# Designs tried in a protein design chat: VHH binders against UPF0145 protein MJ1413. Part 1

No score or structure here was measured in a lab: all are predicted.

Target 1, 103 residues: UPF0145 protein MJ1413, of Methanocaldococcus jannaschii (q58808)
Amino acid sequence: MGGMITTTTPYIEGKKIIKYLGFVHGVASVYVTVKYYEDVKDAYERALRESEDTALIRMVDNAKKLGANAIIGINSNYAMVGEKGDMIMVGIYGTAVVVEEDG
Positions, changes and structure headers below are counted from each chain's first letter, unless a header gives other numbers; antibody chains are not in Kabat numbers.
F, E and O are the ipSAE of ESMFold2-Fast, ESMFold2 and OpenDDE, as the mean of both directions, binder to target and target to binder. V2 is 0.75 times the mean of E and O plus 0.25 times the DockQ between their complexes.
Where letters were taken out, [cut] stands.
The coordinates of atoms that the task and the answers printed are left out; those that the model quotes come from them. Centres of patches stay.

## First folded at step 1 (VHH)

Design b01 (framework vhh_brivekimig_d4; at its last look DockQ between E and O 0.04; V2 from the best seeds 0.00; counts 0 for: pae E 16.1 > 2, placed apart)
Fold by ESMFold2, look of step 2:
Structure b01 (fold): chain B 103 residues (1-103), chain A 122 residues (1-122)
Amino acid sequence: as target 1 above (103 residues)
Amino acid sequence: EVQLVESGGGVVQPGGSLRLSCAASGFTFSSYAMSWVRQAPGKGPEWVSSISGSGGSTLYADSVKGRFTISRDNSKNTLYLQMNSLRPEDTALYYCAKGYTVRYSSGTYVSSSQGTLVTVSS
């Protein structure tokens, strides 16, 4: 994602962390909308994918603003929200860091 | 116009409790998810918690899970944050926001509200 290394692990193999820049997160939510030609399962899966992608992009953008080249310890939290449980909310977060660049 | 007014902040000793309120007007409150975000002195904003429009689902930052409880009363257009077991690191200006909040390094997405200050010290 734009040269940003993202990982769920607390380290990046072969690279030294030279600066810890702090907590970053991205949050997204999408209403589930069933299109004429799809079943409900497909609509929920599409909304989940959109929410995940959007939250990840937002987290990465926030990390770039801090000057990070990597995000470690990435985790996520998911909920079905909205009045009838028709919205998928995703929070994705991690620790923004600077790691040594390869030559 | 959308208005969000926070209250309930104050000075409390470590281990204490506070309940923050956010009075909302100018929109259909029950139709929107709401969030709390905080900003400690000299630091960027940190998302704290979110709640669905109906109140049926909640989400918390790991740093506050088990200690803070978000809730809402849609009949009173009011969002709440119950903060228990407060620690010095919870010291911050607390804001409510319509929808979900994405923190930016140069500032906070917050409404035009003043926020409410929570200070945890002995």
Scores: ipSAE 0.000, ipTM 0.119, lowest interface PAE 16.1, mean pLDDT 79
Fold by OpenDDE, look of step 2:
Structure b01 (fold): chain B 103 residues (1-103), chain A 122 residues (1-122)
Amino acid sequence: as target 1 above (103 residues)
Amino acid sequence: EVQLVESGGGVVQPGGSLRLSCAASGFTFSSYAMSWVRQAPGKGPEWVSSISGSGGSTLYADSVKGRFTISRDNSKNTLYLQMNSLRPEDTALYYCAKGYTVRYSSGTYVSSSQGTLVTVSS
């Protein structure tokens, strides 16, 4: 992700955290579109992937703005919203840090 | 020419059931997802349900989940909507459509058919 280390773990093997920069997050929402030849489940999976990618990019950008080179403890959630269940919202969040080689 | 003909509408009491049918012609039915859309008096079109070409997956509006079931018989070129536990707010003109987009619920849906009227009233 553009040189940014991303992990769901609170630590990165071989690295030490030298600075905590704070909470970062990205949020994205996508309307589901079903193509005429497509299974509905595939349409929703596509929308979810697109939302995840967008949210991740936004979180990474926010971390870069803080001067981070890594994001640790990454977690995510999603929701299907709208009266028609026609929108997927994804939130991705973690802690922006600066790491260096350990040892 | 694509033709869609809805049928099965009628007047029912709350809690009643109806089964709608849509006879399709003019295209390879099994190759396309199909949808049901409804329009209540004084309101814009509302997407109800969709089913994939093979019938392997289905989708429902929150307002009808657990009460309506969409299905199809590709050998008969027919789309179905089983409606159970009907409510007054289900009263609408029901249309079937080839393919699906959520944008139909925005009021931009244009039907080439006359639809079938469902009236739920005590």
Scores: ipSAE 0.016, ipTM 0.282, lowest interface PAE 7.3, mean pLDDT 86
Fold by ESMFold2-Fast, scan of step 1:
Structure b01 (fold): chain B 103 residues (1-103), chain A 122 residues (1-122)
Amino acid sequence: as target 1 above (103 residues)
Amino acid sequence: EVQLVESGGGVVQPGGSLRLSCAASGFTFSSYAMSWVRQAPGKGPEWVSSISGSGGSTLYADSVKGRFTISRDNSKNTLYLQMNSLRPEDTALYYCAKGYTVRYSSGTYVSSSQGTLVTVSS
């Protein structure tokens, strides 16, 4: 209750799509900074996790604003951007829908 | 290895406020979104709120939007939930969870936490 159903599938088993609200996305970018206690690899993985979680939260927030209770067909893109390729950007997108029990 | 310890629950009257805390250890706290989940007596778990690793993005269940505020202090490895305008329906055990907890995603309910009890009654 009060959560958002998110899936990479084009449907949700046991649910009926009653309304298509359209395309939604979330984008986040995080600079890679290496902390004194970690390796460079760990710093990049940390930045990727931060960016990914933030992008997902933003996509869900955008879907909620449209009145959705589910996002289907979710996919993601990853890029290294910035002047030195030192910023990780994540884009996550899907289709916002309203679903209800199918019986 | 991941450890989460909730605190701050108690008994409060309707309309009152409480601030919950979750002390985290065993992982790079700032790298993970964090969530609050609650379980009312006789009911299943309900996701309440989530916050991104940096704290720059937040998300709330419709039932608590405008009343609850999630926040974090990455320098202290601590997650917070400020609960205002409490209702009897908010009575539950509150748990913090590592990661963004989403419906129909593989849940990340941390078995190592005992939760903190919030009771809203007169």
Scores: ipSAE 0.279, ipTM 0.661, lowest interface PAE 3.4, mean pLDDT 85
ESMFold2 (binder alone), look of step 2: mean pLDDT 79; pTM 0.802

Design b02 (framework vhh_brivekimig_d4)
Fold by ESMFold2-Fast, scan of step 1:
Structure b02 (fold): chain B 103 residues (1-103), chain A 122 residues (1-122)
Amino acid sequence: as target 1 above (103 residues)
Amino acid sequence: EVQLVESGGGVVQPGGSLRLSCAASGFTFSSYGMSWVRQAPGKGPEWVSSISGSGGSTLYADSVKGRFTISRDNSKNTLYLQMNSLRPEDTALYYCTRGEYTITYGGSLDYSSQGTLVTVSS
């Protein structure tokens, strides 16, 4: 994704980790709104995707600031806030690393 | 100012029917999708149905599929909801909204309007 490798795995096959830069995360929140062409389930799924995408972009940007070219061990947490689950919050985190081709 | 005025509510027995109307003003009605949202006493808003600006596409909440029909008359700037086979759980204040609505607890309808009360009881 834009020169940054993102993975849930603790290593990248065919790559060697040469530097560990540390913990990175991205957090985003999106209010759930139902558009006229979708049902409630679709609205929640769309809000989740929007929140995930924003959180991922923010995490990648934070990793780039550290000089990373990959993020490993990615995990995510999801939260619904409010009695009706009116806002989806997503936190995505991982370990920023520098990798090189493994001979 | 955008104005949405609901009417047609009332008291009906279970299994009865009602037709709700929403008179729109202050905007180009045919250019906007419209929705019906309801709020039962002590509960948050629940989306009921939506219709595209042209009327060519409609969507319904699972709880009302097969019982309710949304329609519009763009020449009259009016949105309708035909409600059949009414149940006690359909008892709510019904609002029309322009476009989308926010699924929030307590008061995030797109437009604050008076709504129209539907009571389904024996």
Scores: ipSAE 0.014, ipTM 0.192, lowest interface PAE 7.8, mean pLDDT 83

Design b03 (framework vhh_brivekimig_d4)
Fold by ESMFold2-Fast, scan of step 1:
Structure b03 (fold): chain B 103 residues (1-103), chain A 121 residues (1-121)
Amino acid sequence: as target 1 above (103 residues)
Amino acid sequence: EVQLVESGGGVVQPGGSLRLSCAASGFTFSSYAMSWVRQAPGKGPEWVSSISGSGGSTLYADSVKGRFTISRDNSKNTLYLQMNSLRPEDTALYYCAKDYYDYVWGSYRYSSQGTLVTVSS
């Protein structure tokens, strides 16, 4: 896809890091709503996945704005917030870099 | 503001019937699935039944299948639960909810007082 490479590793095999652009992150929050065709457990799993996907997309967009073609050292934190634990928040962060083929 | 007002609860003998109503206001009723949830004394909330916005799809908890019927009248903004063959274990406070159970166990953020159903000899 010629798109952004995302990894939890501090390097990318077969690539060399030619520039460090710095810290990037993405944050998303999703209220848990239960559809009539699903159980509470399924609703939470769906909300977590939606929050993860949104946070990742936001982090990738932030890295692209810096001119990055990869994000390394990715880590994520998940929290349930609100008095009833009714909102899932996901924070994803990493280091934006420019990589090239190694050889 | 979303408002849900339940009625129709009461005391009945085992094997009896009751019809619960929920009058809805403050939102486009026909656009949302609606549910009945109950809470028995000393227990957590239990989902009972759900109905789609159009009324074309219904779902029931295994404990009430074949005995309870959920329905709605979108022209009156009203949700119903017809309860037949009532059992002592159906004794609970019954709540009407928009789009089913939105919250982690404990309570609904925008819940009404509910309507009490007591099944006893």
Scores: ipSAE 0.000, ipTM 0.117, lowest interface PAE 12.7, mean pLDDT 81

Design b04 (framework vhh_brivekimig_d4)
Fold by ESMFold2-Fast, scan of step 1:
Structure b04 (fold): chain B 103 residues (1-103), chain A 122 residues (1-122)
Amino acid sequence: as target 1 above (103 residues)
Amino acid sequence: EVQLVESGGGVVQPGGSLRLSCAASGFTFSSYAMSWVRQAPGKGPEWVSSISGSGSSTLYADSVKGRFTISRDNSKNTLYLQMNSLRPEDTALYYCAREYLGTVTGSSYDYSSQGTLVTVSS
């Protein structure tokens, strides 16, 4: 990821928040598909990683579009959906801000 | 089309043995954990046993542990359940099921529509 500060904290030590740009999120869903070289557990773990990475990228892209250089207060929610629990959904969200060096 | 065809059920005396088979088709058998699930008359489905795709890991319900053995032959796309020391409470329709997410309990599997009947009676 390029230059965007992402953090679960509500502020960034050594930085001053200059502007609050608002709520941002990224949502991704990935079906669990088992490749020939995988057990079901491996496929689940891969799908979780892919969903999480995609959600994060989408959130960062949304923050960049607002002119942000940081996202604070990041949290994530995970769900397994579908009648057989075969889709992993990840939602990642936070507050887009502009920060500068303090002083 | 995922297809699971169970066989090997029958009527046996208490203390007897049966071996169930499940012929799988329509998917890469070795890539999926497989389970046996049973349904006794008037009761809901009960998970019995599971085996990993490679066959290296097995799990059993407490009610069958030490009496039943799950195994698979990935070259033949076949799942097995060896049932020993059968009891009247083992009487049920037995289903072969494909596991989706590595969980070995509950509703995270597909059943064959037919099953194979096991009756344990004197």
Scores: ipSAE 0.000, ipTM 0.091, lowest interface PAE 16.2, mean pLDDT 80

Design b05 (framework vhh_brivekimig_d4)
Fold by ESMFold2-Fast, scan of step 1:
Structure b05 (fold): chain B 103 residues (1-103), chain A 123 residues (1-123)
Amino acid sequence: as target 1 above (103 residues)
Amino acid sequence: EVQLVESGGGVVQPGGSLRLSCAASGFTFSDYAMSWVRQAPGKGPEWVSSISGSGGSTLYADSVKGRFTISRDNSKNTLYLQMNSLRPEDTALYYCARGTIETSYTISGFDYSSQGTLVTVSS
């Protein structure tokens, strides 16, 4: 695959955890720019996706730096921050591990 | 009772400038973010700009960045919008609104004035 396996589960079915490398995290925040009432839903959905993608990429990059090929136990928090929710913040956290085929 | 009263609109030629004011009463002004919203003839409302309660943070629609400046004077309970380099497409009724968007997919933090102030950009 070559890609990082990411999961909210504490293990990966069919895989064996051979090393626990520690906590990893990624956080991102994005200001929402919107046409009031015309495009607010689409603008917020875009901002949410951008924030999620950035947080996930940052977490994965941190896990790769540790030598991980998987992240387990992923948890995410979403917040609207700023005076009246003018910024979307996403925090994603998990445990970096090395896994191999179960056998 | 929240009351917002806009003023400062008028007729101006393309490239001109106007400054809008919004007088607020009935709430602790400095506790709330404030916004400017406009509605062009035959169109729905468009968010223009927002400023935090302290004045420390501002946000602008892409259509007005670099041309408009939002500011506030908490000692006078007044919100301002300085509009420079006005274009015909800026023609609209301009409203001040209390707050900004409070939820991911709905607008629940705005409280509009009933009147607005008309800005017409024409040659």
Scores: ipSAE 0.000, ipTM 0.100, lowest interface PAE 15.3, mean pLDDT 78

Design b06 (framework vhh_brivekimig_d4)
Fold by ESMFold2-Fast, scan of step 1:
Structure b06 (fold): chain B 103 residues (1-103), chain A 121 residues (1-121)
Amino acid sequence: as target 1 above (103 residues)
Amino acid sequence: EVQLVESGGGVVQPGGSLRLSCAASGFTFSSYWMSWVRQAPGKGPEWVSSISGSGGSTLYADSVKGRFTISRDNSKNTLYLQMNSLRPEDTALYYCARHTTVVTPYYFDLSSQGTLVTVSS
């Protein structure tokens, strides 16, 4: 059943925060590889999306392990590293909370 | 026409290994996260493992970590699940699925006939 609400906002309209579980973070890094059917820009954008999606999933999984049903205040950091700037690193963080309907 | 065709299931003794395959067609396979989902007799579906479009990122359910390995070959549009150290509780119909979301709860818009894995002594 469940479900995890993820938001960049500091609260969720119509919900009451009943417990703060603390900061959660997800980190991912992906090497950029260019496929024969794409140009370099497309390859970097694909790697960025893969890093973003993986970091977000990891943050959500970490919040679930704490017993959270929502993450608020989500933000992200991006870096390009490696000799050729060919590895994309993404960190996504937020505050894990338990929310319920506000009556 | 979007299709996913699983294969590789069978009967194996506890401690044995099997390799499942999923042949995908009708969509840009490399652009999608893919998953393996299983359903044991009398139980609901259980997510097993996911892999990113490029194959650079993988996720596993706690019940299979260290035993199963998900992989893909985008040149062949094929998804794989290498299952080692199989246990009776791994007995299930295994489905490969295309992700429609990458955050939990995971949603999948494609399912197939599945492939049956039976672990018995």
Scores: ipSAE 0.000, ipTM 0.150, lowest interface PAE 16.3, mean pLDDT 82

Design b07 (framework vhh_brivekimig_d4)
Fold by ESMFold2-Fast, scan of step 1:
Structure b07 (fold): chain B 103 residues (1-103), chain A 121 residues (1-121)
Amino acid sequence: as target 1 above (103 residues)
Amino acid sequence: EVQLVESGGGVVQPGGSLRLSCAASGFTFSSYSMSWVRQAPGKGPEWVSSISSSGSTILYADSVKGRFTISRDNSKNTLYLQMNSLRPEDTALYYCARSLFYGSGSYYPSSSQGTLVTVSS
């Protein structure tokens, strides 16, 4: 199959889970840097997106290494760390599975 | 509106190389992860590669690892795919997409034309 299906749901409509491969995680952290042309809020939103993007890609890579074609039950945790709250940390996790067409 | 324009496709012999480009407009390109997706004749879409918004994280499908290189230039709002050691099975319509869930296999549907790559002997 093409690509990895990612979802926060515990199932994928139209698909049947044929194998559970276990928990997978992706963790990322990005320092907030404010560019001259943006507001602080825009900088934080950009850093959050970058951190989310990296964490999700890392989780997907880990699931692929297990032989998964889908990740279900995805959840995320967010933290603002560092002395100035200037680093956004994102952890994304889920259950790697193998799915196939149902019916 | 989101606009993506792919280019660089063509006909090449097995073992040849091509460089694809995707010009983006209508959204803040530097804020989104981007993907290359291909669809071979008679097949469903296959995710090829993804690159994070900053370019720091890159992921490839097993079928293209070591042969293809994804890159981006945020100053030019352009995504690239360098394809080396091309094989007949790489023949497909290639299109770029914003990543929907920031991961492989997840992308916004696109109405773009794509760019055709044909690898023939």
Scores: ipSAE 0.000, ipTM 0.226, lowest interface PAE 13.1, mean pLDDT 83

Design b08 (framework vhh_brivekimig_d4)
Fold by ESMFold2-Fast, scan of step 1:
Structure b08 (fold): chain B 103 residues (1-103), chain A 122 residues (1-122)
Amino acid sequence: as target 1 above (103 residues)
Amino acid sequence: EVQLVESGGGVVQPGGSLRLSCAASGFTFRSYAMSWVRQAPGKGPEWVSSISGSGGSTLYADSVKGRFTISRDNSKNTLYLQMNSLRPEDTALYYCAKEWDTAMVTYYFDYSSQGTLVTVSS
């Protein structure tokens, strides 16, 4: 994603961390709507995917603003909120860093 | 340009209180629902509370019901979170977020601020 390395690992093999820029995250929520061509399960799965994609993009954009070229330790949380449980909230977070080749 | 600036965080003892503020600009504040979201280190974001554009409807996460109160002042474009009976588990970076609806009736949260840190010791 735009030269950004994203990983759940706490380091990147073959790279060294030269600067820690701090925690970054992306938060997104999507209200579930059922299209005529899908059932309720399909609609929830699509909303989850849309929320995940938006949250990831926001986290990456926040890391880029800090001058990062990698995000390590990525994790995610999911919640279903609203009176009918019909809004999906996704949070994705990690640590923005600057890495370079090791040696 | 949408801007959200959180303030009011600090260090407090268990059982204490804090009031967070979020100053909003760059959009018609009264027209959008607003939310508070928090993130504790190593946990990921947790939705805390939401309030409708008019202030007539509020929702709370089970973890904060009865202790936190969300409110807004549309004349000042400011969102608030009154936090009472604070617990160590409330320690987190707190963000305010704006919701908007697209032409496809999909709501998105957007926050671009750095948040405000709340630390509840012990």
Scores: ipSAE 0.000, ipTM 0.091, lowest interface PAE 16.6, mean pLDDT 80

Design b09 (framework vhh_brivekimig_d4)
Fold by ESMFold2-Fast, scan of step 1:
Structure b09 (fold): chain B 103 residues (1-103), chain A 119 residues (1-119)
Amino acid sequence: as target 1 above (103 residues)
Amino acid sequence: EVQLVESGGGVVQPGGSLRLSCAASGFTFSSYAMSWVRQAPGKGPEWVSSISGSGGYTLYADSVKGRFTISRDNSKNTLYLQMNSLRPEDTALYYCATGSYFEIRYDYSSQGTLVTVSS
C-alpha cells in the first residue's frame, strides 16, 4: 500500500518507533444497493467491503498528511444504521508513527 | 440439508390479495430470523420483509409497509406473507430466506413463487 505499513500489532518486528504522531481514523458509510446480478446477501457483503476499503484509504491518507510511514494498533468498528438498516458504517482507527530499521 | 419451499403465488388484479407460504425444514426454524425477498422481471433481488425467530419483531421495506404483513407459525415451521392492496409493481418471483434484513442467507435451490399483478 504505497509504502505505508499497516498492522493490528502494537509493534513492527525489525523496526523502531522514532516518533508518535497520534491517533488517526477513517470513517465511511455506504448505502446497500442490490444489483440485478446479485443476491441481497451479496449486496450487503459488497457494501461492507466498499465501506471497509474507503475507511482504510481515508485513515492511510490522514496518516500520510501527518508524515507517518506506519500505522500500528489498528482496530475497527462496524454499524448498521438507518431506519431500514440499509447503510453500513465502518470506522477504522490506529496510531500514526514514524519507524526506521532497528539498529 | 436446509430446505425452503415457497407457495401461494398466482395471478391477481390490482387491489387484490394473496397469502404466500414458505415451508422450512432441515434446521431449528424458531431459532432463525426469516425474510421475504422478491425479484421483478429484469431487476435484481429486493428485500421485502423480515421477522425475528420469536415473531416479536418485524421489519418492512418502505414500498410494502402498510400493505404486507409477515408472520410465522413455529409449530408448523412455516413463514407467511399476507399481501394486500397489490400493485402492478409487486409483480415478481418471491423467495423466503433465513436471516434478518441485514443478514440474509439465500437458499439458491429454491424456485420461488410467482406473483403477477395485472388488469
Scores: ipSAE 0.000, ipTM 0.080, lowest interface PAE 16.0, mean pLDDT 81

Design b10 (framework vhh_brivekimig_d4; at its last look DockQ between E and O 0.02; V2 from the best seeds 0.00; counts 0 for: pae E 10.7 > 2, placed apart)
Fold by ESMFold2, look of step 2:
Structure b10 (fold): chain B 103 residues (1-103), chain A 123 residues (1-123)
Amino acid sequence: as target 1 above (103 residues)
Amino acid sequence: EVQLVESGGGVVQPGGSLRLSCAASGFTFSSYAMSWVRQAPGKGPEWVSSISGSGGSTLYADSVKGRFTISRDNSKNTLYLQMNSLRPEDTALYYCAKVYRTTYEGGYAFDISSQGTLVTVSS
């Protein structure tokens, strides 16, 4: 995304890390809303996807602000929150780095 | 099943504007983040911009920030890219893409399955 390499592993094959820029994260939450004729299960999955996508976009934006071209060690946490348990919150995080070709 | 059809490309002078459209079908458009990607002659693919499924979050490549605006109309299943202050370096084949989570490596990816729309910025 955005020329940003993202991975759950601590390294990227074929690249070497030349700078460690620090911890980055993105957090998002969305209410689960059930559309007309929609199964409740589908509404929860849609809300999860929106929250995950938003969190990723926010994390990548934060990494770009640090001058990163990659994020390594990515992990995520999920919670159901809100007064009625009807909001999905996602945190996604990793280590922002600068990598270059290891050739 | 998934189909993406780009349109709105053309030839324009430097400093001009174009609005690209991407008509989507075969999936629940509002549930997925979307991206614009371009490929210039002699270069590899370059990510341009992304937008969340709801349209509430956007991100731009530094090369286009302040000049391009991504948007979507979920009632029409259509993604847009408003391109202002065009430069010769914006000349490229432009694709829209549905954003996917990869399951093999635990990262995020998008799929380009369309023919694109050509933008040429030249005098």
Scores: ipSAE 0.006, ipTM 0.371, lowest interface PAE 10.7, mean pLDDT 81
Fold by OpenDDE, look of step 2:
Structure b10 (fold): chain B 103 residues (1-103), chain A 123 residues (1-123)
Amino acid sequence: as target 1 above (103 residues)
Amino acid sequence: EVQLVESGGGVVQPGGSLRLSCAASGFTFSSYAMSWVRQAPGKGPEWVSSISGSGGSTLYADSVKGRFTISRDNSKNTLYLQMNSLRPEDTALYYCAKVYRTTYEGGYAFDISSQGTLVTVSS
C-alpha cells in the first residue's frame, strides 16, 4: 500500500510506535446493478470487495496526509441500503501512527 | 485519490432541459466506463446511464431512453449527461460514478461517494 503498513492488530511485530497521529478512515458507497448478472450473490460479493479496496485506499491516503507510515487496529463495517438493497456502504477505520524499527 | 465532482443541477419546469457535468481526477479517466446514478427523495438509488471508456458504447435505463444522452470528453476528464424532456419523476440527486471492473456483461458496480448535483423538476 505504497509503503504504508496496515494491520488489524494494535501493534506491529518488530516495530515501535513513536507517534500516534489519530483516527483515519475511508468510506466507499457502491451501487450494484444486478439486471444482467448471472449470479446476484457473486455480484454483491465482488462489489463489496471493490468497495473495501476503495475505502482502504482512501484511509491510507488520509493516513499519508498525516505523515503516517502505518495504520494499526484496522477494522471495517458495511451496510446494505436501498429498497432493493442495491447499495453497499463500506467503512474502514484505524489509527495512523509513525513506527520505527524496534532496535 | 479518486475525485468526482458533479455540477449543472438546478430547478427546471417539466419539459425543460439540463446538462450535467462531472469532473474526474485521480485516475486514468479514459480507461474506465462511467455512469450516472440518481437518487430521488425517499427512494433508493437508480442507475441512469453508462458509457464505455472510449465513449463508443452507451446504455440507458428504460425510464430515460430517448430523453437523456450520456457523453464524455476524455481530453478534459469530464462526463456529461444531457437531460431533455424532463419530468417530475426525474427529480433526484444525480451522481457520476466510476464503473468498477466486472466480468459480467451488462452488470455494473459504481462508486457513489461524491456529493452529487440536485435536479428538481417542478411546475
Scores: ipSAE 0.021, ipTM 0.388, lowest interface PAE 3.7, mean pLDDT 85
Fold by ESMFold2-Fast, scan of step 1:
Structure b10 (fold): chain B 103 residues (1-103), chain A 123 residues (1-123)
Amino acid sequence: as target 1 above (103 residues)
Amino acid sequence: EVQLVESGGGVVQPGGSLRLSCAASGFTFSSYAMSWVRQAPGKGPEWVSSISGSGGSTLYADSVKGRFTISRDNSKNTLYLQMNSLRPEDTALYYCAKVYRTTYEGGYAFDISSQGTLVTVSS
């Protein structure tokens, strides 16, 4: 499967970093809407999942545009903003790199 | 129980078009990013495209960018893949997957439990 390797570690076992392409991030925000059939906590968890997935997709897209095949050192930050804390914001960031087999 | 049913595959000539559908049930469809994954004869699975739960963000493999369009209709719990300018190398069994996550080895994690839909590009 062709895809972007992503990790929180500063290295990838069995791979060597041959090029550093720089900082990449993905930021997303999602308003919480509570459906009649769900609890408030379920609505927030749903919004968090959507925000996380969107931020991840955006970060990977940005890394692909730089020519990366991996993102290392990934970290994330979470915030609840808005008048009633009703918007979930997620920032995910890391370093875009090109890796190849080590050996 | 998560259930995904792909449809819309068939035989088409190079340069042709097909639209694939994936009917989802057993989970809150709009809460999950969805992906299309394909497996060509004798090869491992290859990620094709992903779309966020709201449909606001999309991502494509370089091999299909500009030719394929992923979309979703959350009111119908359905995922779509519009495939244009089809090439012989697009011949594969196509799957939709509920879970979009990154992994150490492959970049994207999928839980594929469905039968898929076959796309054959040839005369």
Scores: ipSAE 0.012, ipTM 0.426, lowest interface PAE 7.8, mean pLDDT 83
ESMFold2 (binder alone), look of step 2: mean pLDDT 80; pTM 0.798

